# Ledger of designs, part 11: VHH binders against Flagellar brake protein YcgR (ycgR)

Target 1, 263 residues: Flagellar brake protein YcgR (ycgR), of Thauera aminoaromatica (c4kar8)
Amino acid sequence: MAELSTPSPASPAPLDGGRGDELEKFTLRGARQILQLLQDLITHRGLITAHTGGGHSFMTAVLKVDEERGRVVLDPSPDPQANRRALAAPRLTCVTQLDGIRIQFPLVGLGEGQDKGRPALFAPLPAEMLRLQRREFYRLQVPLAHELSCLLKAEDLARKPVEVSARVIDIGAGGVAVVVPTGAAEFVIGGTLPACRLALPDGEPIELDLEVRNLNRQTQRNGTEQLRVGLRFAALPRAADTRIQRYIFKTERALNAKARGGL

## First folded at step 9 (VHH)

Design M9 (from F49 with E105T)
Fold by OpenDDE, fold request of step 12:
Structure M9 (fold): chain B 263 residues (1-263), chain A 119 residues (1-119)
Amino acid sequence: as target 1 above (263 residues)
Amino acid sequence: DVQLVESGGGLVQAGGSLRLSCAASGFTFSSYAMYWGRQAPGKGREWVSGISSGGGSTAYASSVKGRFTISRDNAKNTLYLQMNNLKPEDTALYYCAKQDYESGTFPYWGQGTQVTVSS
């Protein structure tokens, strides 16, 4: 009896009652859809963070989709230890972005081998892929030069109120992702952070309520640990929404112009 | 290996109370936010409550707010859910969950404890 590994929900549903079904609309289970999305990842040379559990991950990419054999070919890590961990893991959680849309999918049954004489990792095609395609989930990667920040009102480990200035790393219509030093504050998914302040380049900070939607621990190149906090705009005034949208649009245009050699 | 073992479920009348426990092992419990989820018959899994690593911050689904209280004892590696004023719609299998902070996913769930609320 193949224990149907209950697909680990990629992200907790909002703690607001009844929305457990919201992620299902973003979950691709069709073979054709999955294949297409994997091909898109190949075409765009999307870098994938593969999580092996236990706080370990490595960077990879989809190199090929073998439809005949029903498998995906991944680029192995240059670190042999990472590859060993990957092969030993019961499940690989792959996370990437394509055109600002977060994509997540599990791989199970990872093996190693050769593809055209080159070392490769192999896995059966994923049974499902999460693609957060809604506009509200589109995330603009914030240019470092813009120095966006968000003042978070939270509690520290001692349960004392603290204000943490967090760097905004991505922004969308529905929220922001920020990075904070590990231990700077306590967070819980579904928790509300009231009266936060988002600083945009074009004027005064925007006061807004935020809801914690995701938490990720990240290690910087220098070895420093950071916490990535995904935040949803819980209550956003219309004027603030307009400002955010304008910022996103303006920034996207600028980035696209630069990419085209126009700047 | 991460292990989560739920207990404390049972049959209770509407308006009654239960206290669920989740015994955690295989990781540094005090370093992780913990969560309760549930799955009612014929429904998908839903989140019920969350608590930060130190217990200072909590979150609740709107459906349970004011009735349920999440707490933790880090010295005992135990998560709790006090459920008061239970309703028939609270009938579900209740799960304890831990997030993987590296992937941001929730690969760790217990087997669950059944809560049945009779009308």
Scores: ipSAE 0.845, ipTM 0.962, lowest interface PAE 0.5, mean pLDDT 88
Fold by ESMFold2, fold request of step 12:
Structure M9 (fold): chain B 263 residues (1-263), chain A 119 residues (1-119)
Amino acid sequence: as target 1 above (263 residues)
Amino acid sequence: DVQLVESGGGLVQAGGSLRLSCAASGFTFSSYAMYWGRQAPGKGREWVSGISSGGGSTAYASSVKGRFTISRDNAKNTLYLQMNNLKPEDTALYYCAKQDYESGTFPYWGQGTQVTVSS
């Protein structure tokens, strides 16, 4: 069951191409592939975060693909300032997911107009689209103010049960990462932690089995060393998955609203 | 230099047992989680088992759980894999690996020891 990991960028922001050679194999450049992927986003009514630069973004969707004119049609923001920023930006970087797969593509030459009598944004088809087939690539960085925690049922050095309340530092469709003091419990990649409890801000904690996927040492601001434990959801019920995705979406919206500078 | 040297492989009949050893040097063995992996002919690397630095937590691939037992002797800097009820599917090059806390995984492997299970 456990696999060796490849490098996984975990960020709600656009990928900056840090390990660019590893991303190239996920990059689509064929016109037919791009059209099909855009159509898939339309069919699934995928929500898209469109980044305009300077830390600003807005939520949108692809309404249609006009293959004859070679352009995409986007839903405008209800916030006029977001639309003005998008139209002024030299490029719009769109980030979304399709069935847990991160999708990213640039749009240049954005313009405004009408679609079926409604306001819409238009752009030429992107020349490339990034489709990362790894669910763990997208990870929301959890704001400290949310104080998300996960109660881990682990073992100590003497193989006795211990409960560790660990702060959640990122969360995605496939798992969480938490931090604990070095030595708080014994961890090993492939280990299963049954009946852990993930506390989301609203609602009862989610009971779930977790599997250790990564172990890193990290230094806190005060110089104290801690252990970062990357955890996969082993058997995630549909209801729990829905709550997690809703938390991620709501938090991304809130973070984007704060980045506007007027909220 | 970090060195991991596997031994104890060989040819055994199905249903038999082997005990693999991994002698470690060049690092503080007791501070690192350790792993066994294997690679069958024509296949990719497969994680088999892992053990935490103090031995308090162990993990096994579903294909070997209940048949294999990982252990360590921190005083002797040695990792072990007791392999019971061996099957032809267990035929592979077996290697040990050291946890790398910078990368978060275990990208460094020993040379390996061959295990061949006949019918």
Scores: ipSAE 0.670, ipTM 0.904, lowest interface PAE 1.0, mean pLDDT 83
Fold by OpenDDE, look of step 15:
Structure M9 (fold): chain B 263 residues (1-263), chain A 119 residues (1-119)
Amino acid sequence: as target 1 above (263 residues)
Amino acid sequence: DVQLVESGGGLVQAGGSLRLSCAASGFTFSSYAMYWGRQAPGKGREWVSGISSGGGSTAYASSVKGRFTISRDNAKNTLYLQMNNLKPEDTALYYCAKQDYESGTFPYWGQGTQVTVSS
């Protein structure tokens, strides 16, 4: 009786059918790089889709990196069945996005336990992380000298309409990240900010609708607290898109020229 | 320690209504945006709704928009979800969540309350 070896469920093919050789260029294998990227996922919203195989997945997040124990701490599913599937899976395929960059990494050896008295999932640090930067999702760090700003129309704690001039710290085709003083306005992830105004150096401000995608409190070196708000362009006119792209390309070229000693 | 305790779930017929509550403790409730999520059997976790710290701004998943209303009472440290016109596809474990603003992650979830909508 030939034991039909049930074909090991094929690891879900990388969602992006890029040729294996091209993926190596985007694969991080350095321990320090991996730790940094995981920390970045913690610092940001970092919602992760964890695939357990068989078409099953659950949403999780990296809660902590334990460098001493060489493990990552994940948020468990509220569904016990999802957690059981995760624990039974020989490998988790974790997929997420950070600032428009797709990140994919495997986790092997998943276990369950407690972190600070709360249920958690644990896995050894991934041996590799794939970071796919699509040109479409490139985020330009805005030079401070450009003083790029976005006028946000929001509400304050008293539910009064307020306009907040926010400094833009990075910009891409899909949105902007801004910094605002703590308490300047009320934000919620998934909330819409209508009729905002993005100021570019090349002309009149662009009116656009923004969606809040991430909130992060940052403490500056001087001890001042600021709120970083990740914003998605909810609806961008073609003309506005062209202007934003032009600004990004022009600025990138200038920065690269400077880095090469040309300016 | 941050604690979130959901209540108000139960069995309801399609077209019916439920009001969920989340009692929060262990942090300054009025300083944080709060969220509702859910997980249906065999499906992944999904966000349902969010509300800003002061309650002036709200967000909803497209699947519940116009039917669900999120609210909060900061004096009572309580988050609410009014669910109207419930559908069988709304059957899920509902839980409230708090974001950690320093890390930007969502490490704080309740145990959830079961909502079952019968056809």
Scores: ipSAE 0.853, ipTM 0.959, lowest interface PAE 0.5, mean pLDDT 88
Fold by ESMFold2, look of step 9:
Structure M9 (fold): chain B 263 residues (1-263), chain A 119 residues (1-119)
Amino acid sequence: as target 1 above (263 residues)
Amino acid sequence: DVQLVESGGGLVQAGGSLRLSCAASGFTFSSYAMYWGRQAPGKGREWVSGISSGGGSTAYASSVKGRFTISRDNAKNTLYLQMNNLKPEDTALYYCAKQDYESGTFPYWGQGTQVTVSS
């Protein structure tokens, strides 16, 4: 008997944060596949982080799928502010894991109502779900002692070249995340940074082209602003790829050894 | 409250041009990178172009590079997309989006303006 409230203004599918064609191979769009994945999340009681925008999120779960009406039923937050933000958002970005595989999907047209007399949130079935296999998207957190850096060749406000030495905070098979002072250069998702240099502990720095995939602002406790830049490797030479994978493997083994020794 | 209002869409013959506008309000426009995206019928969402907060960096999808030009006027809180040499595959709902530095992406967008390119 659940009646959906009038949802937020109709919105198109959420924009990809970069080149959508690379994520397309991990994107499920078939109705049967989406229903099956949602049912698996229900069966495994998967907890979902629902991002409402503005840096806000809340924990939820898919309670059921109403196949007849083509919608999902979500657990509302105990925090009324979180529910209000979710209902006002153009879309809700849901993130969870199933057997170590990251699952991400948008919900648009979120409404409130009741399910069997209890408050619930409702949305049409997502038009797409992203199922990211762990190995392709694993990111090693770089130990501070390694002091990995990447020299970025970017542009300033006048479109003039600037070089920014950025600390690498994580690295994976497909890219790195770095931090830079806010305002050190102009960045935009989809922008390319040619001829950057990644410094690994062994050997000469690797020259590589990078593409900006995400941009986060961070304020340190002392009030200092910095920007976290998510970067994808473009056209990586085989030798460079081998060096990066070797670094990740060696560092992961060393970290696992510390964990076994009580670190 | 963030508001993004697109305009300038319409029907146009292949080879023609259109200029899209996005009027922004409810935030400090000059502090945010801005984007254009599109969704063609029966297809997934496609990023089209982006421009940094100060305009110092721009980026384009390969399918539109050389034909489309993104620009902004920070004094008028307006984002633009000049589309030249339009092709039938450019037919889509076009919408602008604001960078969200907390999520790291741009999940918020306007209502969109329809562009239809006849062959």
Scores: ipSAE 0.659, ipTM 0.897, lowest interface PAE 1.0, mean pLDDT 83

Design M9 (from F49 with E105T)
Fold by ESMFold2, look of step 15:
Structure M9 (fold): chain B 263 residues (1-263), chain A 119 residues (1-119)
Amino acid sequence: as target 1 above (263 residues)
Amino acid sequence: DVQLVESGGGLVQAGGSLRLSCAASGFTFSSYAMYWGRQAPGKGREWVSGISSGGGSTAYASSVKGRFTISRDNAKNTLYLQMNNLKPEDTALYYCAKQDYESGTFPYWGQGTQVTVSS
């Protein structure tokens, strides 16, 4: 599956309240930063799940922000019952995703009204917004031009060592996914591959121990069957973790620049 | 239709041995990685061991490594688990599973065979 071909799952639930300071490092409180993030949501036409409590929610979007009046304008639901629940709720918890980053913010004081003759929902600007990159859920899709590879130290039918050069298709804090030709080596979920070598663009390849976590068959455009191997980092040296995080950060920055129409 | 039929369970004294079998049908057995899992009373299912389609790679849960040996006979479409030095903690329903290359995991399980280890 291509990055943009895979639809998002159903309505995401809010993160649990009362976690204390563990969320504070991801919380935006500056007025200018909040306004910019809300504008980014408008620009990307982000769909927002608005939670009204009791397990109820509805889909909405931020239509505009009004800095001078200090309010946001939301699209009302076509379901009148959802609008009634939202207006009755003491707090509306809005959850969405922007470029793979989870965004959550509260709205209080929600009211109904008109915006240029159209029904709309209004609320004061939030005093804070949560902008959270969940490392265990995030996987960077590696651009083909980067040609990242991982040399796998695997086994053949006779349990003898074989080396397979595999293209890396995604990478995250906890592992990589690679593709190999069907039959290149023997793989099983739970199997370990010691002393593999991950080639990043900067510096020497990283030696890593990997564990097989999933195995999928995929067909390339030319009809060739290949195996997608999901791999977990079994023991990740601190220096290797730093290099991987640096690669992810730089690549995300470059991809975000392309999304804004830049270089 | 995919069928997985486990056998070879029973009651055994601690320190004893059992060999489990899983007869497979309804798919090309030699093309699929295969797994053993178990479910102890009042607990969820857990992975025990796996073997690649050709038998070249094996893996074991740390709790059974060195005591259990997974094997397969592709000519007979049969998966095996040799269990040695059994402990009361090994008491469980044991089942086999076939790799599912669409989901990437192994969600299809046999009906299971009971292993009970007395102390």
Scores: ipSAE 0.731, ipTM 0.921, lowest interface PAE 0.9, mean pLDDT 83
Fold by ESMFold2, fold request of step 12:
Parts: sequence; C-alpha cells; structure tokens
Structure M9 (fold): chain B 263 residues (1-263), chain A 119 residues (1-119)
Amino acid sequence: as target 1 above (263 residues)
Amino acid sequence: DVQLVESGGGLVQAGGSLRLSCAASGFTFSSYAMYWGRQAPGKGREWVSGISSGGGSTAYASSVKGRFTISRDNAKNTLYLQMNNLKPEDTALYYCAKQDYESGTFPYWGQGTQVTVSS
C-alpha cells in the first residue's frame, strides 16, 4: 500500500518521561475520543487526583464538558490553597481510573469562575489523553446462538432517520462490533448514533449512545457484502457497564467450560 | 493509483471563509467515506470532519462544529470543506483521507493544503 506524501507531525512530549514510544499506542488525540472519554469520567463520577507539582495534589472531578466553549469544568477543592496552587501551576496532571484502566491527561490554562452560579475551575480541553493498557484487551466473539443484536438509530442516503437491527459479532469493555447489510444506512467514522438499544440476554435492552470507530467491508462466501461497524460506548452508566461485563464474564466461563468438558 | 489532491488553502483574515477541495482519483469515490484532518504547528494530527459514501451522515470535531461544513460531489469525485468564521486556532495544514475498508480506518492522507488565519 503506497502512502501519499504526508508532512511529519510535531512529536509532543510523552505524558510521562522515558515512555514515549510505548505510550503512543495508548494516547488519544482525536477530539471525538477525548470528548467521549471526558464524558465517561463524568458519567462514572470518577474521582481525579490533580497533581500541581512539588508533591502537591488535590481531589477533583470533571463536572461537565462545555463543547460550545471548548473547555472542561472541574470541581474546585474545598481547600482554597489547593485551588490557588492549581491556578498558579503551569499545568495540572490529572490521574484517574475508569473500569480498572489508568487515565492521565494534562490541563493547561486553568482558570476560576462560575458555572450556573457555583464556583468552578475551567480549562481548555486537553490536546491528548493517555488511556494506559498494558496488554491488548480480548474482545469476546459472541456465540451465534446468543443472537445478540443492537438496534441502531442511523440515517439513510436522504438523511432521514432509519432504524437498523444489527447482529453483534463481538463485545468488549469499550464497545461492540456489528454487521449490517451493505446500504442499510450511512456510516462514517466519528458519527454518533444516539439512543441505540443493545439487547443482552439478562433483562431489558440497554439504551446507549454509540460512536462509529471502524468500518470494514466483509464479503461472505455466497457473495453477500456486509459492513462491519466498530462502535464505542459513549456515556455508559455504571449499571449498563456492569451488565455488559457480567455478560462477557459469564459467556467466557461457559465457553471455557465447554472446551474443557470436551477434552 | 489512488491520489488525493487538496487545494483552496491560503491566507485569510480572522472571521473570514475558505472552501477547501480534495480531488480524488484512482478509486470509486462514491463507494468510500471521506475525511478531513489537520495538523497545527507544534501539535499532533486532529480529525476535523467525516462524510459517508453517499453523503447521508456527517460528523465534526467539537472545535469546528457549526462553523465548518463537509460535503461531497460524487459526480465530480470531489470532497469539500466549507470553513466559515475562521479563527487563528484553525491555522494548520489540512488533509483529506479516504476510508480504508481493509484496515477499518483512514491511515493515508493527501499532501495537504495550508490554511493560515491572520488576526
């Protein structure tokens, strides 16, 4: 595959020194990805340790993302001195955990102000976020017998709403992959599909927002062309995340038991 | 062979408008989703916008939503980016990219066209 001429990008410094090459594969720089990860932190009420340097830190949380102004809103510390250290720092290194995965991101240009009449700290959206994964995550291949489906709320060629029932072929902590017939709807990487419904065996379907991450063409043996759509979960509530993780764990145990019982 | 050629960049005043074009050849344009990205001085590459193969679905980075409009003309094999209310922060080298359905992403970009927004 020949690559068209591409200018060399500036290589920003790694978020922690000496790990630049290893961390690059875990570094999110896409605006859509950053917004979704910040929204995930808000949804999960993730507590964040904000490091101001000199061994000082304080506990905070992302209260909201102000997309219109391109900034993040943080919970101020009840300790006014911690807030003053944060405002004086050239950058704030935020560290937190989401579903057991460490997340780190810098904030620069921190300011104070009001949000809905309440004191708040503000910063521009980070240019990058590190989501540390030490090993590749396994994606569960959904057994065909489970008939997992996801109702997608997409658009057709005429930009009209269309609902597409899509078979789920794999599922992991951060999303699903589905297959749809070619031409069933229009998809683009970065597109958001609001209020989709994921049907799991244990209870009512989960309503969730999805973001298109990958688009692959798959041609079956009979010549039927299908589109594989890789979808990331957005703003996933803890109850929904728990149900998804429970499904993955239970299915893995059942598959492992069959493999061992057959030997 | 696949070629993507961007044009329409230049120097504009803040608040002004530009329309970028991406001429595509060497593939069936109407069968591929298409994307715009940019790289500002001292920063990494940033996805800007995408459009589905038929034009029915579009997506935008939050930093440009409401100001930029992606479009395509499948009869002319051309992708467009209408950029309104330009800001100095929009100064960057702008690239188009075609969907690669084997990798599932868009790893290859054109040569780019420079957009410089003066204050």
Scores: ipSAE 0.718, ipTM 0.918, lowest interface PAE 1.0, mean pLDDT 82

## First folded at step 10 (VHH)

Design P75 (from K4 with T50A)
Fold by OpenDDE, fold request of step 12:
Structure P75 (fold): chain B 263 residues (1-263), chain A 121 residues (1-121)
Amino acid sequence: as target 1 above (263 residues)
Amino acid sequence: QVQLVESGGGMVQPGGSLRLSCAASGFTFSTYAMSWVRRAPGKGPEWVSAISPLGGSTSYADSVKGRFTISRDNAKNTLYLQMNSLKPEDTALYYCARDLDYWDSGTFDIWGQGTQVTVSS
């Protein structure tokens, strides 16, 4: 009677491995991606629930992404006790959402301080950020040093054709945001600006048609008025798209390298 | 509609105090930094003070530091400016402004109509 050794049931593969891999797909680790996402929180006025542990949390916001110092600046709580808890916590778990997408990231090394008389909480940039949906639309904040510009062919108040050199603030696959002096031209939302010229650092300007998508009048603290214009690429040739993507990629890489203490 | 409405201005003697209020509507008040900006007759706009969205951070122009206090009540969608030790130089139209850039240069996109503050003997 040969005792049939019943094969020991294979230990079920830990279920945690699959969830980890799925979460990894949504985890941002790139310095530029992190910077951009934090900047997006500012731009879109995302409020953050910061968990300090022990069931405690407080509301905060990103006030500044300080790339040069490698830190994020957070709005302190108006509750001093919340701030004390935050500072005592070894780690903050920050939870927010943008466009309905949940974002979660840790902050370690929280400190309080001030900059130019402004009190704030400071933390090193997070090493990772979880975004539960892939970002389909990315806008690169254009470094000031690049002096990226777009020559806009527009009309003045008298409907006379004018050319306005606009500083590009951000750029993505779908368009650009630019700043123009107030009164430089008249823009109409939904209007098309034909045969504009986007100047990239890597070659000749790109001729393209732009559609005005949004207009925002802004005043600086010094009283200077400017108009922020959101522009969509109305007809972007493939070659132009490639150049724009290349510029974005190259710039991101350079910024990432700089953020890592490279150059 | 996005709107800011200032109130609380008036005439006071030097050394007096005023409290300005700004009622906000038409946007999520608690997500924006807010600023006070003033304009004296014949002068350009002067930034006075700013407060972060949650109110945990405040900043002041040197000209008003130690005398003015900015605060906010997000539940009431209201911004405040307590002005103490007022000087004739503080005479201006005071504006409430939505501030898009609290930390850096300040960028304002929405303004109230202003409230007049006059400091005179």
Scores: ipSAE 0.880, ipTM 0.960, lowest interface PAE 0.5, mean pLDDT 90
Fold by ESMFold2, fold request of step 12:
Structure P75 (fold): chain B 263 residues (1-263), chain A 121 residues (1-121)
Amino acid sequence: as target 1 above (263 residues)
Amino acid sequence: QVQLVESGGGMVQPGGSLRLSCAASGFTFSTYAMSWVRRAPGKGPEWVSAISPLGGSTSYADSVKGRFTISRDNAKNTLYLQMNSLKPEDTALYYCARDLDYWDSGTFDIWGQGTQVTVSS
């Protein structure tokens, strides 16, 4: 579990600049987006490998985002030579991860100083940040014994509101897939289901807004018809995301342990 | 489970030295800032010193500057406080605290049980 709970590896390498145009779609340039992503690194305790050029790097962290002064505050290295290289470098290339998302950003104009007697490295907010979302597509197959369900606020054939308790068959960072009996509700691809409730084993159900992404009709051995509904999370709160990720990691660990010991 | 365990306290004469240790377990130590906080008998808590997650930044209360040195060994998950030139007013129960926001002091979520330091002849 240490490997799953450990944040970024100690030395993630920067992406090669030779294909930067292919990465443009993952590049954030909005000031509010950049500020929020840096704040997320603080909140999630992201460790950063800062590359100073010439094959040199040091480990750092964002201590503060100073919105009023438009600057980021970094943890200096305890190694004075690393700090000298950082201050002399025309560009500092910072690489880290946030919940499996690779993040890379340049810092230019790095300086040293203090605030309230606290030494730090300071730089203007980066003009851009690369955010490669890698775990968006992973889907955990939910064990039947967990009996995960999602209460869907949908409509019947006559467009009358109905609530349907649907069994969750897979779950990922971006959504769930559920099964319902055919005819329990009408689903439209692209339609929204507000204020649904996802029941996880530890705690109260999570209120979620869901969007229908796909539908697949299935017939069981006994002739019973069911509908597989692929649902995307809309506007997932961070606390809900954390609970979902925790469930996924804990369940995956338990399933891997059973696979090694199960016969 | 998250745990902080202080040690190294004791009785010393004025002018003496002590080194406090704090062993951390149950969390990724290197991603958190850490502080020492002390509580004298009958007094409220007094922040003593803080250190940034990677150890490149330290800060001290005015009452201990030049006498105390905070440090950390992230490979051993251990926080230290070297206390020199101890005075009777340094007598207190010293706590190790996990600091959620190094830059804006005062956000501590996990504490140890403390280790007693007594400065007296």
Scores: ipSAE 0.545, ipTM 0.842, lowest interface PAE 1.9, mean pLDDT 84
Fold by ESMFold2, fold request of step 12:
Structure P75 (fold): chain B 263 residues (1-263), chain A 121 residues (1-121)
Amino acid sequence: as target 1 above (263 residues)
Amino acid sequence: QVQLVESGGGMVQPGGSLRLSCAASGFTFSTYAMSWVRRAPGKGPEWVSAISPLGGSTSYADSVKGRFTISRDNAKNTLYLQMNSLKPEDTALYYCARDLDYWDSGTFDIWGQGTQVTVSS
């Protein structure tokens, strides 16, 4: 009696799956590119979630790009506590989407003031803006019915080779997340698992090298532990990438059709 | 279809109060700045007040500052104007307008039909 989960509501949370050089190729640093992207947000009336830290955020919008003064003008919150948190934060992490493109940028040095009697929040232009296609940040939650698995070639605590068959819980362009029993193998963040095998429903398993990116231990109340392992695809061949993207596309389309024709 | 519908006008004595409402439909209300504009008898349009898309910034014409308060409820797609200490010169047809550029108010693409406010004894 496995029940399908309803899709979670979309949430504009900061992207936290790739740092360092993985996101650098999607980072805009040219002044003209940044100005144009901010202008596009104004033109398309993009709403922005500004994260202030401590799990707090508020909704805002870019009201103006003031190129002469080198600053952006933001819509303050009507909630004065949100404005106080924003002004106290060392930086804001702004997240929005424009035509399926995820945009994320930091604002530093936020201040309050007014211009011609119009209150606003002000910050210097961001030095960088992250611009990602949906493909580059999307993670498909794998339906339980697909029973997608990945054979991990890992090591135990004694550094002896072991093989672990792990259930895939999500998959994206850059990797998978799997669940294994705690103690099934030793995983080290940054470690490489060579010659693993990802089983897709169509055709033979894909042989690929995986890199451990994150580990989340979940201890149940009764003491049972389960490990969620985030794995990055290393050097993915084009044929493998095509198969993974096809799986994601077909599965997402099928899930969307079910949601429209469902309950 | 894009629509703005004003309500809440009427006759009021000098010094009285009135609250105008504007119901918006057919567009994403929370992404637009909004303004109130009025047209007095024998005069052209006069901008009264504006509010930013998320409601955190408001501005007023000098003639109404301190007496009028603009607000919005984005969950109800509704714009409001609280009008206190009304004067005979506030007599006008009051329009709700969709404002394309909050900082340079004066670019309005969609208007309501207006609601009449009459201040007299």
Scores: ipSAE 0.619, ipTM 0.865, lowest interface PAE 1.4, mean pLDDT 86
Fold by ESMFold2, look of step 11:
Structure P75 (fold): chain B 263 residues (1-263), chain A 121 residues (1-121)
Amino acid sequence: as target 1 above (263 residues)
Amino acid sequence: QVQLVESGGGMVQPGGSLRLSCAASGFTFSTYAMSWVRRAPGKGPEWVSAISPLGGSTSYADSVKGRFTISRDNAKNTLYLQMNSLKPEDTALYYCARDLDYWDSGTFDIWGQGTQVTVSS
């Protein structure tokens, strides 16, 4: 009979390397980068799902990065069958998360042993690690201090043109979300707002067409009502896309530097 | 509030058995290695046993190997020490400790209050 299994809802599935080139830009191959990322997993107490093939996996953790011997030390499973599967597997695919970013790396040549009476699983350091920040899914939460805005060229209920200055609350490769006072304009899901102007810090505002994708009324703590409008970029010139991606990258780098400073 | 609470100590005859428990709260128990440490009267602390975060690796001081068994139940946030073939020299206050560096020297940042084990000679 066929053997059927369901993945654990809490266990992340490995990414398939399929074409390979679509993941290459997220692949770390530098020895110093790999050592630092493994050490970060130890420091943040990251739990790892180790996939042994055939739909089987077990939980583990990095106990040590042994630079002198060129190996990583893993917590064995308390289940002896999981350990046997891991040792029999030609490759162990490790999947975890660090600060909301997906981490994946292969281990080959897994062995068992002990040092000073401490049993563990050992493998050579991985030759590569994926640190996946996929731009299609990422939305940067815009810091309030940036005061990023978008001038919307919309219509009122009577179909008359109105201009609404909207604060941008998040931005990504495919669009923005903004807030406006309720009643400032009539927005229709699927409607197009031509010739809007997105103000970025690094130059003149970008003229672009936006499509309304969602609307949500919100009441603030002080009772004030506002409208959250999700907007898709309908046609985005190459230069505009480049400026948006540059803003996202620069802002994320600055936010990460503050988080690591911790004071 | 991070807390470790030991229990299960008592008086026992030489050759007897005792099971210690340590209840953990206020932190993600399964991400930390754990140790048992004991202190005999007038002596400094002596490391007894350690267990890795997911429970697949255990280690013991030479003086207790073959007699003591460390285990953990991560679903119940509880650490255990099964002590068999007890000797008078096992008499001590036993602590559980959270271990930040399982593989090397062990760095213990949180301790319980201890539970007394007394083996009468």
Scores: ipSAE 0.577, ipTM 0.856, lowest interface PAE 1.7, mean pLDDT 84

